# VHH binders against SHC-transforming protein 3 (SHC3), part 13

Target 1, 186 residues: SHC-transforming protein 3 (SHC3), of Homo sapiens (Human) (q92529r149to334)
Amino acid sequence: LGPGVTYVVKYLGCIEVLRSMRSLDFSTRTQITREAISRVCEAVPGAKGAFKKRKPPSKMLSSILGKSNLQFAGMSISLTISTASLNLRTPDSKQIIANHHMRSISFASGGDPDTTDYVAYVAKDPVNRRACHILECCDGLAQDVIGSIGQAFELRFKQYLQCPTKIPALHDRMQSLDEPWTEEEG
Short names: E, the ipSAE of ESMFold2; O, the ipSAE of OpenDDE; V2, 0.75 times the mean of E and O plus 0.25 times the DockQ between their complexes.

## First folded at step 4 (VHH)

Design b12 (from m01 with S31R E106S T109Y; framework vhh_7d4b_2)
Fold by ESMFold2-Fast, scan of step 4:
Structure b12 (fold): chain B 186 residues (1-186), chain A 125 residues (1-125)
Amino acid sequence: as target 1 above (186 residues)
Amino acid sequence: QVQLVESGGGVVQPGRSLRLSCAASGFTFSRYAMGWYRQAPGKQRELVASISGSGGSTNYADSVKGRFTISRDNSKNTMYLQMNSLKPEDTAVYYCAKSYTIHNPSFGYTEFDYWGQGTQVTVSS
């Protein structure tokens, strides 16, 4: 990946995630991303895809998802994926919309036939706490985006095991149960 | 659109070998972990082997360790399962699998949620 790979995508928004992803099974994590995509698509004018009728969310799913943040909804952005971060900025690169360190990202979903053009990822940062972020991609790009995120995850993990940097303070790590935790950290 | 097409199944006698293939399309193959599942009649679908996107790491169910080998050729978008020393209990429909959800490895293990149509393997005397 080097300094990163860049895609032009549309940022649709994010939804607060009220529970730690580590406490949930795989099926529930997948359902959260599908529900987040649906809610954001319905709330954002001009969003498309994810219009297939689906089963109403369970009470459990509704208890996990909180408030939507649509501050940057519908904005075209440059998404740079690297082993360090997912960096979201204006296409002219003058303003950073968000920067999520790879360590702070629990998982990502994309290219699902029911939500073909959408990518969702769960990240924790100082601004939004834990949230599920939704990106709208065109022309099959969602598959490339999710693939690049997966590659960044793998390369970052290998780099950390070979040449670990200074370990974050225990207090900072305890703030996030969604944050990746290596075997070296316990 | 994502497609996974299995081939190579058949009927063999105990102790023989089969090689299954999974031809993948509609995604950047080399960036996704993949796996082989099997399902025998009246049983739940179980993961028998998985392989990372690069092919650098593999995992096997205890029931197949030492007999089955998973591999991939990223230049051909194809994954393989070499099955040696087949036993009657290996009789099942075999599915190749991928996931639309990718976990950060330091957070948790990748699981699979999308399967091909499957290929039948029957081991009988």
Scores: ipSAE 0.438, ipTM 0.696, lowest interface PAE 1.3, mean pLDDT 79

Design b13 (from m01 with S31R T101V E106A; framework vhh_7d4b_2; at its last look DockQ between E and O 0.24; V2 from the best seeds 0.00; counts 0 for: pae E 3.1 > 2)
Fold by ESMFold2-Fast, scan of step 4:
Structure b13 (fold): chain B 186 residues (1-186), chain A 125 residues (1-125)
Amino acid sequence: as target 1 above (186 residues)
Amino acid sequence: QVQLVESGGGVVQPGRSLRLSCAASGFTFSRYAMGWYRQAPGKQRELVASISGSGGSTNYADSVKGRFTISRDNSKNTMYLQMNSLKPEDTAVYYCAKSYVIHNPAFGTTEFDYWGQGTQVTVSS
């Protein structure tokens, strides 16, 4: 990825996620992204639309998803994906819409046949709010976008696995501490 | 629509090798991670190996490390599992899998939710 890969996409909005991703099973995480895409698409004029029909959300799912934030709804943005962050800017690069550090992003989805042109990701902002952000991509771009996010996750994780502190120095742990001569005489 | 078709299963004696193949269609193959699961009768399905979209990263269950090798050929939309030094406990139906959902490894374990029909591997005398 070098300095990052940039895509022009439409930002549709986000919806608050009231539970930690770690507390949810895989099926629930998948349902969150699908439901978030559906709700945001229904709320934004001019969105392509995710589903013709959808099942009503379960009580559990409704308890996980909070209020929508449509402040930047429908805005075309420049999305830069790097090992450091997902950076969302105006296309002229004069305004930052959001910068989500890669460590703060737990989960992403994109290119699902039921929501072909959509990418969703769950990120924690600096004030401990979690939200599922929805991007609308043109003509097959969603699969490229999610692939780049996956590559960024992979490369970032490899950087941390290569850190010496992640692997305990077994030899050092088994070595006796050198005792001062004075202690042996006591 | 996602289609995953496994092949290469069979009956072999302990210590022998088999190579499984998974032919994939319905998505941009090179952009998604994939994995191999297995399920023996009466047991839960377990993820035995996974590979990133580029093929640059692989992961293995402890039970198969050093014996199994996962690979992919993105030009052929095909994923492989080379199984060496097969043991009776490797007897299972092997499933090719993918997902449209990805986890940050720092937050969760890789999981897949689209599965093929499976191919039977039996290791017996």
Scores: ipSAE 0.698, ipTM 0.845, lowest interface PAE 0.8, mean pLDDT 83
Fold by ESMFold2, look of step 5:
Structure b13 (fold): chain B 186 residues (1-186), chain A 125 residues (1-125)
Amino acid sequence: as target 1 above (186 residues)
Amino acid sequence: QVQLVESGGGVVQPGRSLRLSCAASGFTFSRYAMGWYRQAPGKQRELVASISGSGGSTNYADSVKGRFTISRDNSKNTMYLQMNSLKPEDTAVYYCAKSYVIHNPAFGTTEFDYWGQGTQVTVSS
């Protein structure tokens, strides 16, 4: 990754996440995306998830998930994944559907046996609302999309942790510091 | 099907070393973060160390920093935990763990939802 990777996927919509992710058990967090996919697929006719999976039996998640937003449901979109953001655009009009900065995305899930054609991610919307965004991908593409998101997370975090090593002022700064000698061995 | 098989546990004296291995199968190993949990008798299960899918990012519990090293070999579908300078407080069952989701590191360490059967580590004089 680096310059960004673009995929053509279907945007199914999003569903509000009513509670802070930190207030939930990690098992519940992993179930949120499965439940969100199920609810959005039932609301969007012709989605592959609705054809493939029956409704989950769990109703305890109903207090965690709020209203669905299906404004762009079923549209083919261009998804660009970079270290800066996940950018969702319409292919025809170049209209931006969403641009979620990497710092606003808490986690992603998808491409597993029970979510083979789906990727979901949780991010804060521009108006300070948490939502789970659902993407439907063609066969095999979900695994590549989730992999690219994971790589973007890692690369962004690694860039944050790295310091410039080769800069002109560094030598001068080191000379002006009174440093004790570090002994690794005798 | 997903399988995680731990090995390398045993009984050792304080100050000695052990190396744990976790053999993984049934999924694309290199795409998932992995971790080691431990559970001592009467205590809650705790995350000991985690490692990103690429191996480029690691995280450690404060109690093991500087003594334990997590690593992975994606060509062998295997994760490792090198445990040096072992203390009696390290006595526990150690579990290999796999992520079901990909967490953004800016929001904390990766959380895990799938565990192996575990391997016993006992540190006693």
Scores: ipSAE 0.209, ipTM 0.535, lowest interface PAE 3.1, mean pLDDT 76
Fold by OpenDDE, look of step 5:
Structure b13 (fold): chain B 186 residues (1-186), chain A 125 residues (1-125)
Amino acid sequence: as target 1 above (186 residues)
Amino acid sequence: QVQLVESGGGVVQPGRSLRLSCAASGFTFSRYAMGWYRQAPGKQRELVASISGSGGSTNYADSVKGRFTISRDNSKNTMYLQMNSLKPEDTAVYYCAKSYVIHNPAFGTTEFDYWGQGTQVTVSS
């Protein structure tokens, strides 16, 4: 991906995810992201998602999804996808909304057939803790965005495998993602 | 519009081989993980194999591991399933699938949301 790829998308905010995505199966993960999309779209005025009356969320999903942070909701942003991070910036590139390291992103998906213009990803950051971030990607960009994220994941993983000295045992990888981001005091 | 067209299915005797192809269009093929599903009569659809966008990572169901090989040619927008040592239990409609979920090898398997029409594979003596 080199310097990365940039898309112009709309940020809709995020919703806290109270459980590690790693501890969940993919079906559940997908349900969480879909529910997150639904909740955030309902909460953000002008979000085009004519959400058909979805079945009430399962008790399980309600227990996993926490509070929404709608800061910057509805804002057009520049999303830069690289092997290093997902970087969300204001269009003038003066303000960073979020910079999520790829290692902090545990899950990403497109929307369901009714929400094809949305991309959701779960990331850890100091502000939102673990949260599902929702992006509105118009004009078919959602597929490109999710594809780019997937490529970034793959490339990063390959890079990781090429550096055998740092490959903690799979068991250690699971633990390291739960370790609080120690700010390396540079 | 996303299109997936399977081909290469047929009727074979046990122990024989088939090669399935999936021609993809309507999206940037190399950016997406792809997979093969199958559905036998009276059974649920199950994942047979998956492959990352670059082709660098593959996953197989235990039932086909060592016998089936998934591959892709991104220059041709085509995915393949080489099926060797076919068994009667492999009889099913095989579906090509496109992922809407990111294939992150670090986090497990990929889910798929787009499907082809399927191709019939019958293994019988």
Scores: ipSAE 0.095, ipTM 0.541, lowest interface PAE 2.4, mean pLDDT 85
ESMFold2 (binder alone), look of step 5: mean pLDDT 84; pTM 0.849

Design b14 (from m01 with E106S F107Y G108D; framework vhh_7d4b_2)
Fold by ESMFold2-Fast, scan of step 4:
Structure b14 (fold): chain B 186 residues (1-186), chain A 125 residues (1-125)
Amino acid sequence: as target 1 above (186 residues)
Amino acid sequence: QVQLVESGGGVVQPGRSLRLSCAASGFTFSSYAMGWYRQAPGKQRELVASISGSGGSTNYADSVKGRFTISRDNSKNTMYLQMNSLKPEDTAVYYCAKSYTIHNPSYDTTEFDYWGQGTQVTVSS
């Protein structure tokens, strides 16, 4: 990844996530991304339909997903993926739309047959708190985007393991003091 | 379209070895953690081994530690399970597995939600 890999994608928006992703089972996490994609696509004119026929969301999913933020909906953006962050800028790079530190990102989803052109990721930041962010990609690009995010996750984790100042006992203590390392915390 | 195709299963005597292969297509192979599950008749499907997208991290079930080795060749989009010192208890259908989500490995356990068709491994004396 070096200084980062850059893609041009469409930012559709985000939806607040009211529960810690760590408190949810894997199946619920995937349902959240699919529901978030569906809701954001329905709210943004000109977005491709995520699902032609959508099943009604469960009360569980409705209790987990909060308000939408569509301030930058439908905007083409420059997405730079590095071991440090996901950086979202205007295509001319003059304005930062969002900068999500890699450590603040819990997981990402993309290339799902039901939402082939979409990438969703859950990140915690000061503006949107914890939110599921939705990107619309050109045909096939979603797989490259999700691939680069996965590579950034692994390279960052390897850097962390190779750090000579790493103190495993400190991490254990943080967990014991109710400050566990989760999708909610850095 | 995501496809996982297992091969290398068969019938073998106790103490022998087999190598399973999983050929993957339809996704960015190197970006996803992969795993091997197995299911014996009348038992629940269990995770046998998992490997990170880069191949740098592996995990094994206690029942197979020291006998099985998981590996991958990202240039060929293929994952392997080398099974040594096979026992009758290893008899099962073996499934290649992936998910459509990728988790930050610093905070979360890898889980899988998509499996191939499976390949039968029978260890009989």
Scores: ipSAE 0.405, ipTM 0.665, lowest interface PAE 1.6, mean pLDDT 79

Design b15 (from m01 with E106A F107Y G108E T109G; framework vhh_7d4b_2)
Fold by ESMFold2-Fast, scan of step 4:
Structure b15 (fold): chain B 186 residues (1-186), chain A 125 residues (1-125)
Amino acid sequence: as target 1 above (186 residues)
Amino acid sequence: QVQLVESGGGVVQPGRSLRLSCAASGFTFSSYAMGWYRQAPGKQRELVASISGSGGSTNYADSVKGRFTISRDNSKNTMYLQMNSLKPEDTAVYYCAKSYTIHNPAYEGTEFDYWGQGTQVTVSS
């Protein structure tokens, strides 16, 4: 990745994640991500739309997702992916929309055939606590974006592992800056 | 069109070995984590092993650590599970799964979106 890889994407918004995702099975996490994308897309005028029609979410799923934040919805942004962060800026690079350190990001999703043009990632920041952020990509770009995020995760972990006084698994899982899973509700 | 095809299952005596294969198509294989799940009669599916897109990171269920080895050949779009020292409790249908979710490497476990048809493994004498 060097100094970072930059993509031009559309930021659609984010939706709060109210429960620790660590307590949830993989199928439920997948459903949460798809539901988050659907809700944000439906709330943003001019979004491509991820779903034409779907069944209403279960009570369980609805308890996990909170309110949407659409403050920067629909903006074209420059997304820079590096081992340090996901950095979202205006295309002229004069304003930072969001800067999520790698330590604050628990996972990312992309290449899902039900949401082909969308990339989502779950991160903590001072404003939203824990939120699922939704990016809309041009044809084929979502796969490149998710690939770069995965590469950044792997390289960041390798950098951290090279410090012999650290225990990356314990730090990242138990006391993690790279995966800051704090209990928010039962 | 994403497609996963498992093979290599069979009936084997305790203590023997089997190698499962998963042939993948319809996506950029090296970009996604892959895994093996299993489901025994009357039980829920459980993650047995997973491997990152590059093959640089692997993860195993405690019940199979030291006995099973997951690997992949990105040039052939194929993932493998080498199962040694098989026990009756390993009897299950084994499923290949593709992830479209990328987790922080420090986190164990990966989300999977596609499942193959499965391959039966039976360990009995």
Scores: ipSAE 0.156, ipTM 0.528, lowest interface PAE 3.1, mean pLDDT 77

Design b16 (from m01 with E106S F107Y G108S T109G T110Y; framework vhh_7d4b_2)
Fold by ESMFold2-Fast, scan of step 4:
Structure b16 (fold): chain B 186 residues (1-186), chain A 125 residues (1-125)
Amino acid sequence: as target 1 above (186 residues)
Amino acid sequence: QVQLVESGGGVVQPGRSLRLSCAASGFTFSSYAMGWYRQAPGKQRELVASISGSGGSTNYADSVKGRFTISRDNSKNTMYLQMNSLKPEDTAVYYCAKSYTIHNPSYSGYEFDYWGQGTQVTVSS
């Protein structure tokens, strides 16, 4: 991925995530990102995705999502994706909106049939603790953005595995459905 | 649109081999972890093997470890399951699977939420 790939996208906002994503099953994680996209789009004037159909969220799902942070809602940003981070800046690069280290990002989603122009990712930072961040992409860019994030995840993990003295033990202990890895454990 | 198309299933005698293929389209193949599930009559669907987007990491269920090998060719958007030393207990419909989300490997294990239509594998004694 080199110094990173850069996209111009719209930052819509984020919603606090009150539980660790690794404590949640896959279906719940997917629902969290979809619900976060829905809530942020409803809250941001001029957001592309005014959703037509939406089921009420379960009590469990509502207990996971906290308050929205719309401080930078609707801003066009330069998103740079690298093995180190997701870096969100103003297009002139004079202001940093957020910098999320790859190790602090638990997962991302994008190109969902109901939300094809949206990318969501869950990250920790000092300001928002853990939050689901919502990006609105134009002209089919959502698939490119999600693809680049996935490539960054894989390349970073491969770089970590390149420590010669630890490679065999770590390879044998790769994450499984039965044993979620944490940043402390992994 | 995401498409997963399985092939290579069939009827074989115990101890023989089969190779399953999954042809994928509609997403950036190399960015997504993939897996093989199976479901026998009267049993729950189980994950038998998974592989990272790069192919650098693989996992297997204990029931197939040492007999099955998962692999992928990212240039062909195709994933494979090489099944050796087949047993009657391996009889099931086998499903190719992908994640709709991209999980950070250092944070959580791989989970899959999109499956193909499946291909039948029958091992007759």
Scores: ipSAE 0.183, ipTM 0.517, lowest interface PAE 3.3, mean pLDDT 78

Design b17 (from m01 with Y100I T101Y I102L E106T; framework vhh_7d4b_2)
Fold by ESMFold2-Fast, scan of step 4:
Structure b17 (fold): chain B 186 residues (1-186), chain A 125 residues (1-125)
Amino acid sequence: as target 1 above (186 residues)
Amino acid sequence: QVQLVESGGGVVQPGRSLRLSCAASGFTFSSYAMGWYRQAPGKQRELVASISGSGGSTNYADSVKGRFTISRDNSKNTMYLQMNSLKPEDTAVYYCAKSIYLHNPTFGTTEFDYWGQGTQVTVSS
């Protein structure tokens, strides 16, 4: 429950993740998020800049990433992190861009030395299925953002230990929405 | 300030057609999903149809599928509802509504934050 913490960040876009993060080890998950950051940054004008990769992505990593969705690319957003969700709104908080329940989020990474100002997380939603969402932070804020996401995961896991479930909070899960069909796919 | 103004309602015989229009202002029209709701006397409001910001995705209530068509003209900041084969049970006040979600009406629940004043549609024998 709780009110959460709010940050102003730039949403760069997302890229489809074709395999469950649960089927991948931690190292592979981190490689996928770094590759997603690179691809989305290359596609979005006004991104701080793509980092230089030592080598091209492996064929295996390339097979995991699908199409990009850039419909919200470059927007400044208000990101609220709580034990319930990652909630993305316009900075005036009047419009909801995305609301990803914590149970639908399978991985998050960010603030790494090579991608200091970037945060990435993998979430399921009815629009993008499973996608890696890329956030660009200013002035070292990425460490605070990823730290808060980590705290939310920690608290959800502690809740799981107190009231045991079969599926840990960090695993992929599609929320039941009963939503209308979409015909717009990029 | 967001404004939504409906027009095109009226009194028609069963089996006839009407086209409703919604003129929008005060926001970036093409960025928001839009919808048509209706409310008959003594009944709750019902979402009739919705459309994404680009117009590429639409949704319809089962009661109107095959009879009603929602569309939009982003160059004119206007949304339309073409109502064919009207039935007495279609009698209601029809409201234009703006989504709180940007672009896609299938993202989350299609919640709407602004409503027009409504336009009356009466289908009588």
Scores: ipSAE 0.000, ipTM 0.115, lowest interface PAE 16.0, mean pLDDT 74

Design b18 (from m01 with T101I I102L H103T E106A F107Y; framework vhh_7d4b_2)
Fold by ESMFold2-Fast, scan of step 4:
Structure b18 (fold): chain B 186 residues (1-186), chain A 125 residues (1-125)
Amino acid sequence: as target 1 above (186 residues)
Amino acid sequence: QVQLVESGGGVVQPGRSLRLSCAASGFTFSSYAMGWYRQAPGKQRELVASISGSGGSTNYADSVKGRFTISRDNSKNTMYLQMNSLKPEDTAVYYCAKSYILTNPAYGTTEFDYWGQGTQVTVSS
């Protein structure tokens, strides 16, 4: 990845996730992102949408998904993926519409057969709390986008494994200073 | 079209080693996590090992940790499973698998959308 990779995609919106992804098995996490994609696509004019009629969600899935936020629905954005964050900007890069630090992202999926052109990720931020964000990509791009997100997660995890042996206490303190900036406190 | 072709299976005595290979085509190999599943008779398929797209992160089932090593060569679109210190309970059909979903590495879980036809590994005297 180097300093980051940039893609032009469409931001469709997000839907609140009421449970921690850590408390859910992998199958449930996947079902949550697919259901979030379906709900956001149905709510956004001009979204490609699902090819077939949506399978009804279970009561358990419905209890995990909350309110949608469609404030920026349908906007073309520049998505920059780095080990630090997923940064969403206007295509001219003049305005940042969202910045999700990698520490705040708990799950990402995309490019699967049911939702070929979509990428979804669950992130915490001060505005939406924990939400599943939906990106719509042009043909084939979703696979590249999710691949880059995966590489960013991998590189970031590897960075933790490279903690300095000589001064671990100082390293831990410096890492802790970054964490408060990923959450709203007070 | 996604295609996964396994090779390297066979019959081996306990304590011996085997190396499985998976040749992949029809997708951007380096962009996807890959894994090895196995299925013993009358059992469900279980994930044995997984590897990230770049090869920098790996995950193993507790039953094989320290004995098996997963690796990949993105220039050859090939994934490998080095199986050392094989035990009778490792007897199974081994499947190469392609992931469609990437999870935070801290959780160590992936889901797979395509599997090869499998290669038989039998550990017996």
Scores: ipSAE 0.012, ipTM 0.185, lowest interface PAE 8.8, mean pLDDT 76

Design b19 (from m01 with I102F H103D E106S; framework vhh_7d4b_2)
Fold by ESMFold2-Fast, scan of step 4:
Structure b19 (fold): chain B 186 residues (1-186), chain A 125 residues (1-125)
Amino acid sequence: as target 1 above (186 residues)
Amino acid sequence: QVQLVESGGGVVQPGRSLRLSCAASGFTFSSYAMGWYRQAPGKQRELVASISGSGGSTNYADSVKGRFTISRDNSKNTMYLQMNSLKPEDTAVYYCAKSYTFDNPSFGTTEFDYWGQGTQVTVSS
């Protein structure tokens, strides 16, 4: 990864995640990302897969997903993946759409045979709170994008394990991630 | 299109060794964590070994630690499982696995969600 790798992808939007991903088992987290992809694709004209769906989601999944934010739906973006962040910019205007610090990202998926062209990740930010962000990729690119995100997760974590100075407690790292909202957090 | 093809299974005597191979295609192999699962008749499927995309990190189930070694050759898009000192309890179908999901390491470990067709390993006298 070095200073980061950049991909040109389409940003489809995001959908609010009403519960901490840490409070959910792996199977539920995977189902939430698949359901989020499906709902955002259905809501965005011209998205792949928006035309066909034949699977009723469970009521439990519906209770975890909130409102969609489609403000930037359908835009081509430059996605830069580094150990520091996922940075989303418009390629032509260089406007920042979102900058998600790596420690604010709890979960990512991509290249699933059921959603081959899609990458989804769950991140906290001041605008969307906790949301699942959906990216649509050209054929085969989703595999590279999700692979780079996984590599960034690994390299960032190992930076602390290789540090000759005091390693931050795992508890301190987890406090910066997808933890339950308290009444003191807006 | 993602493809995972296992090979190297067979019937061996206890105490012998066997090497499994997984040939991968349809994705950037070096970017993905890979693993080996096994499932014996009447038992749950279990992860026996995993390896990071770079090969720099490996993990093993306690039941195989010290006997099995996972490795990969990114130039050949191939992952291996070297199985030494095989026991009858190692009898199972072995599956090559790839991940489509990643947990942030501060949150948890990545699980695998795509498997090949499997290769049978039988340890019997």
Scores: ipSAE 0.171, ipTM 0.532, lowest interface PAE 3.3, mean pLDDT 78

Design b20 (from m01 with T101Y I102M E106G F107Y; framework vhh_7d4b_2)
Fold by ESMFold2-Fast, scan of step 4:
Structure b20 (fold): chain B 186 residues (1-186), chain A 125 residues (1-125)
Amino acid sequence: as target 1 above (186 residues)
Amino acid sequence: QVQLVESGGGVVQPGRSLRLSCAASGFTFSSYAMGWYRQAPGKQRELVASISGSGGSTNYADSVKGRFTISRDNSKNTMYLQMNSLKPEDTAVYYCAKSYYMHNPGYGTTEFDYWGQGTQVTVSS
């Protein structure tokens, strides 16, 4: 990855995640990203849509997903993926839309048959707290995007192995990553 | 549903070798770090070895470093533990485990959310 890999994608928006991803099993995490994609696609004019038929969300899923933030909905962005961050900029790279440190990202998925052109990731930041961000990709790019995110996580895993005693225990860091950013200030 | 099935355990003499296998299903295997834990009677379960989703990075407990090798074949959804120079203190039930997070970001060890039923390894003279 060097300085990072850049893709041009469409940012559809995000939806607040009210539960720590750490407290959810794999199936539930996958259902959360799928439901988030569905809700954001319904709310954004011109979104492709990923589903043949949408089942009503379960009571459990409705308790986990909160408010949508569509401030930047439908905007084309430059997404740069590196071991340090997911960096979202205007396509001319003049303005930063969001910068998510890799350690703040608790889950990512995309390019699956049911959500072929979509990538979703859950990140904690000061603006959106913990939110599931939805990207719409063209021309099969979703597989490349999710692959690059996976490679960035892999390279960070390798970096940790060089200095394991200088990095806090994974359990402590995962708790921090999954908890709301402003929890202790309230 | 996530399923992890261990095989390859048995009874061997000290100094011999065993290879454990873990067959995984119900998730995108290549996207998750995997590990081997062991538990001897009356002791806590300990992480023996872990491997990243791609297989490019591995981590080992000091007690097994240089003797055990973890590997994976993502085309077969299978993880392995090659155990060489076995000692009586390696006697334990060995568990295959799936990481909690996809492609764990640079921590060397990872939280695990699913475990197999275990396979017994006994090293006796």
Scores: ipSAE 0.000, ipTM 0.208, lowest interface PAE 11.2, mean pLDDT 76

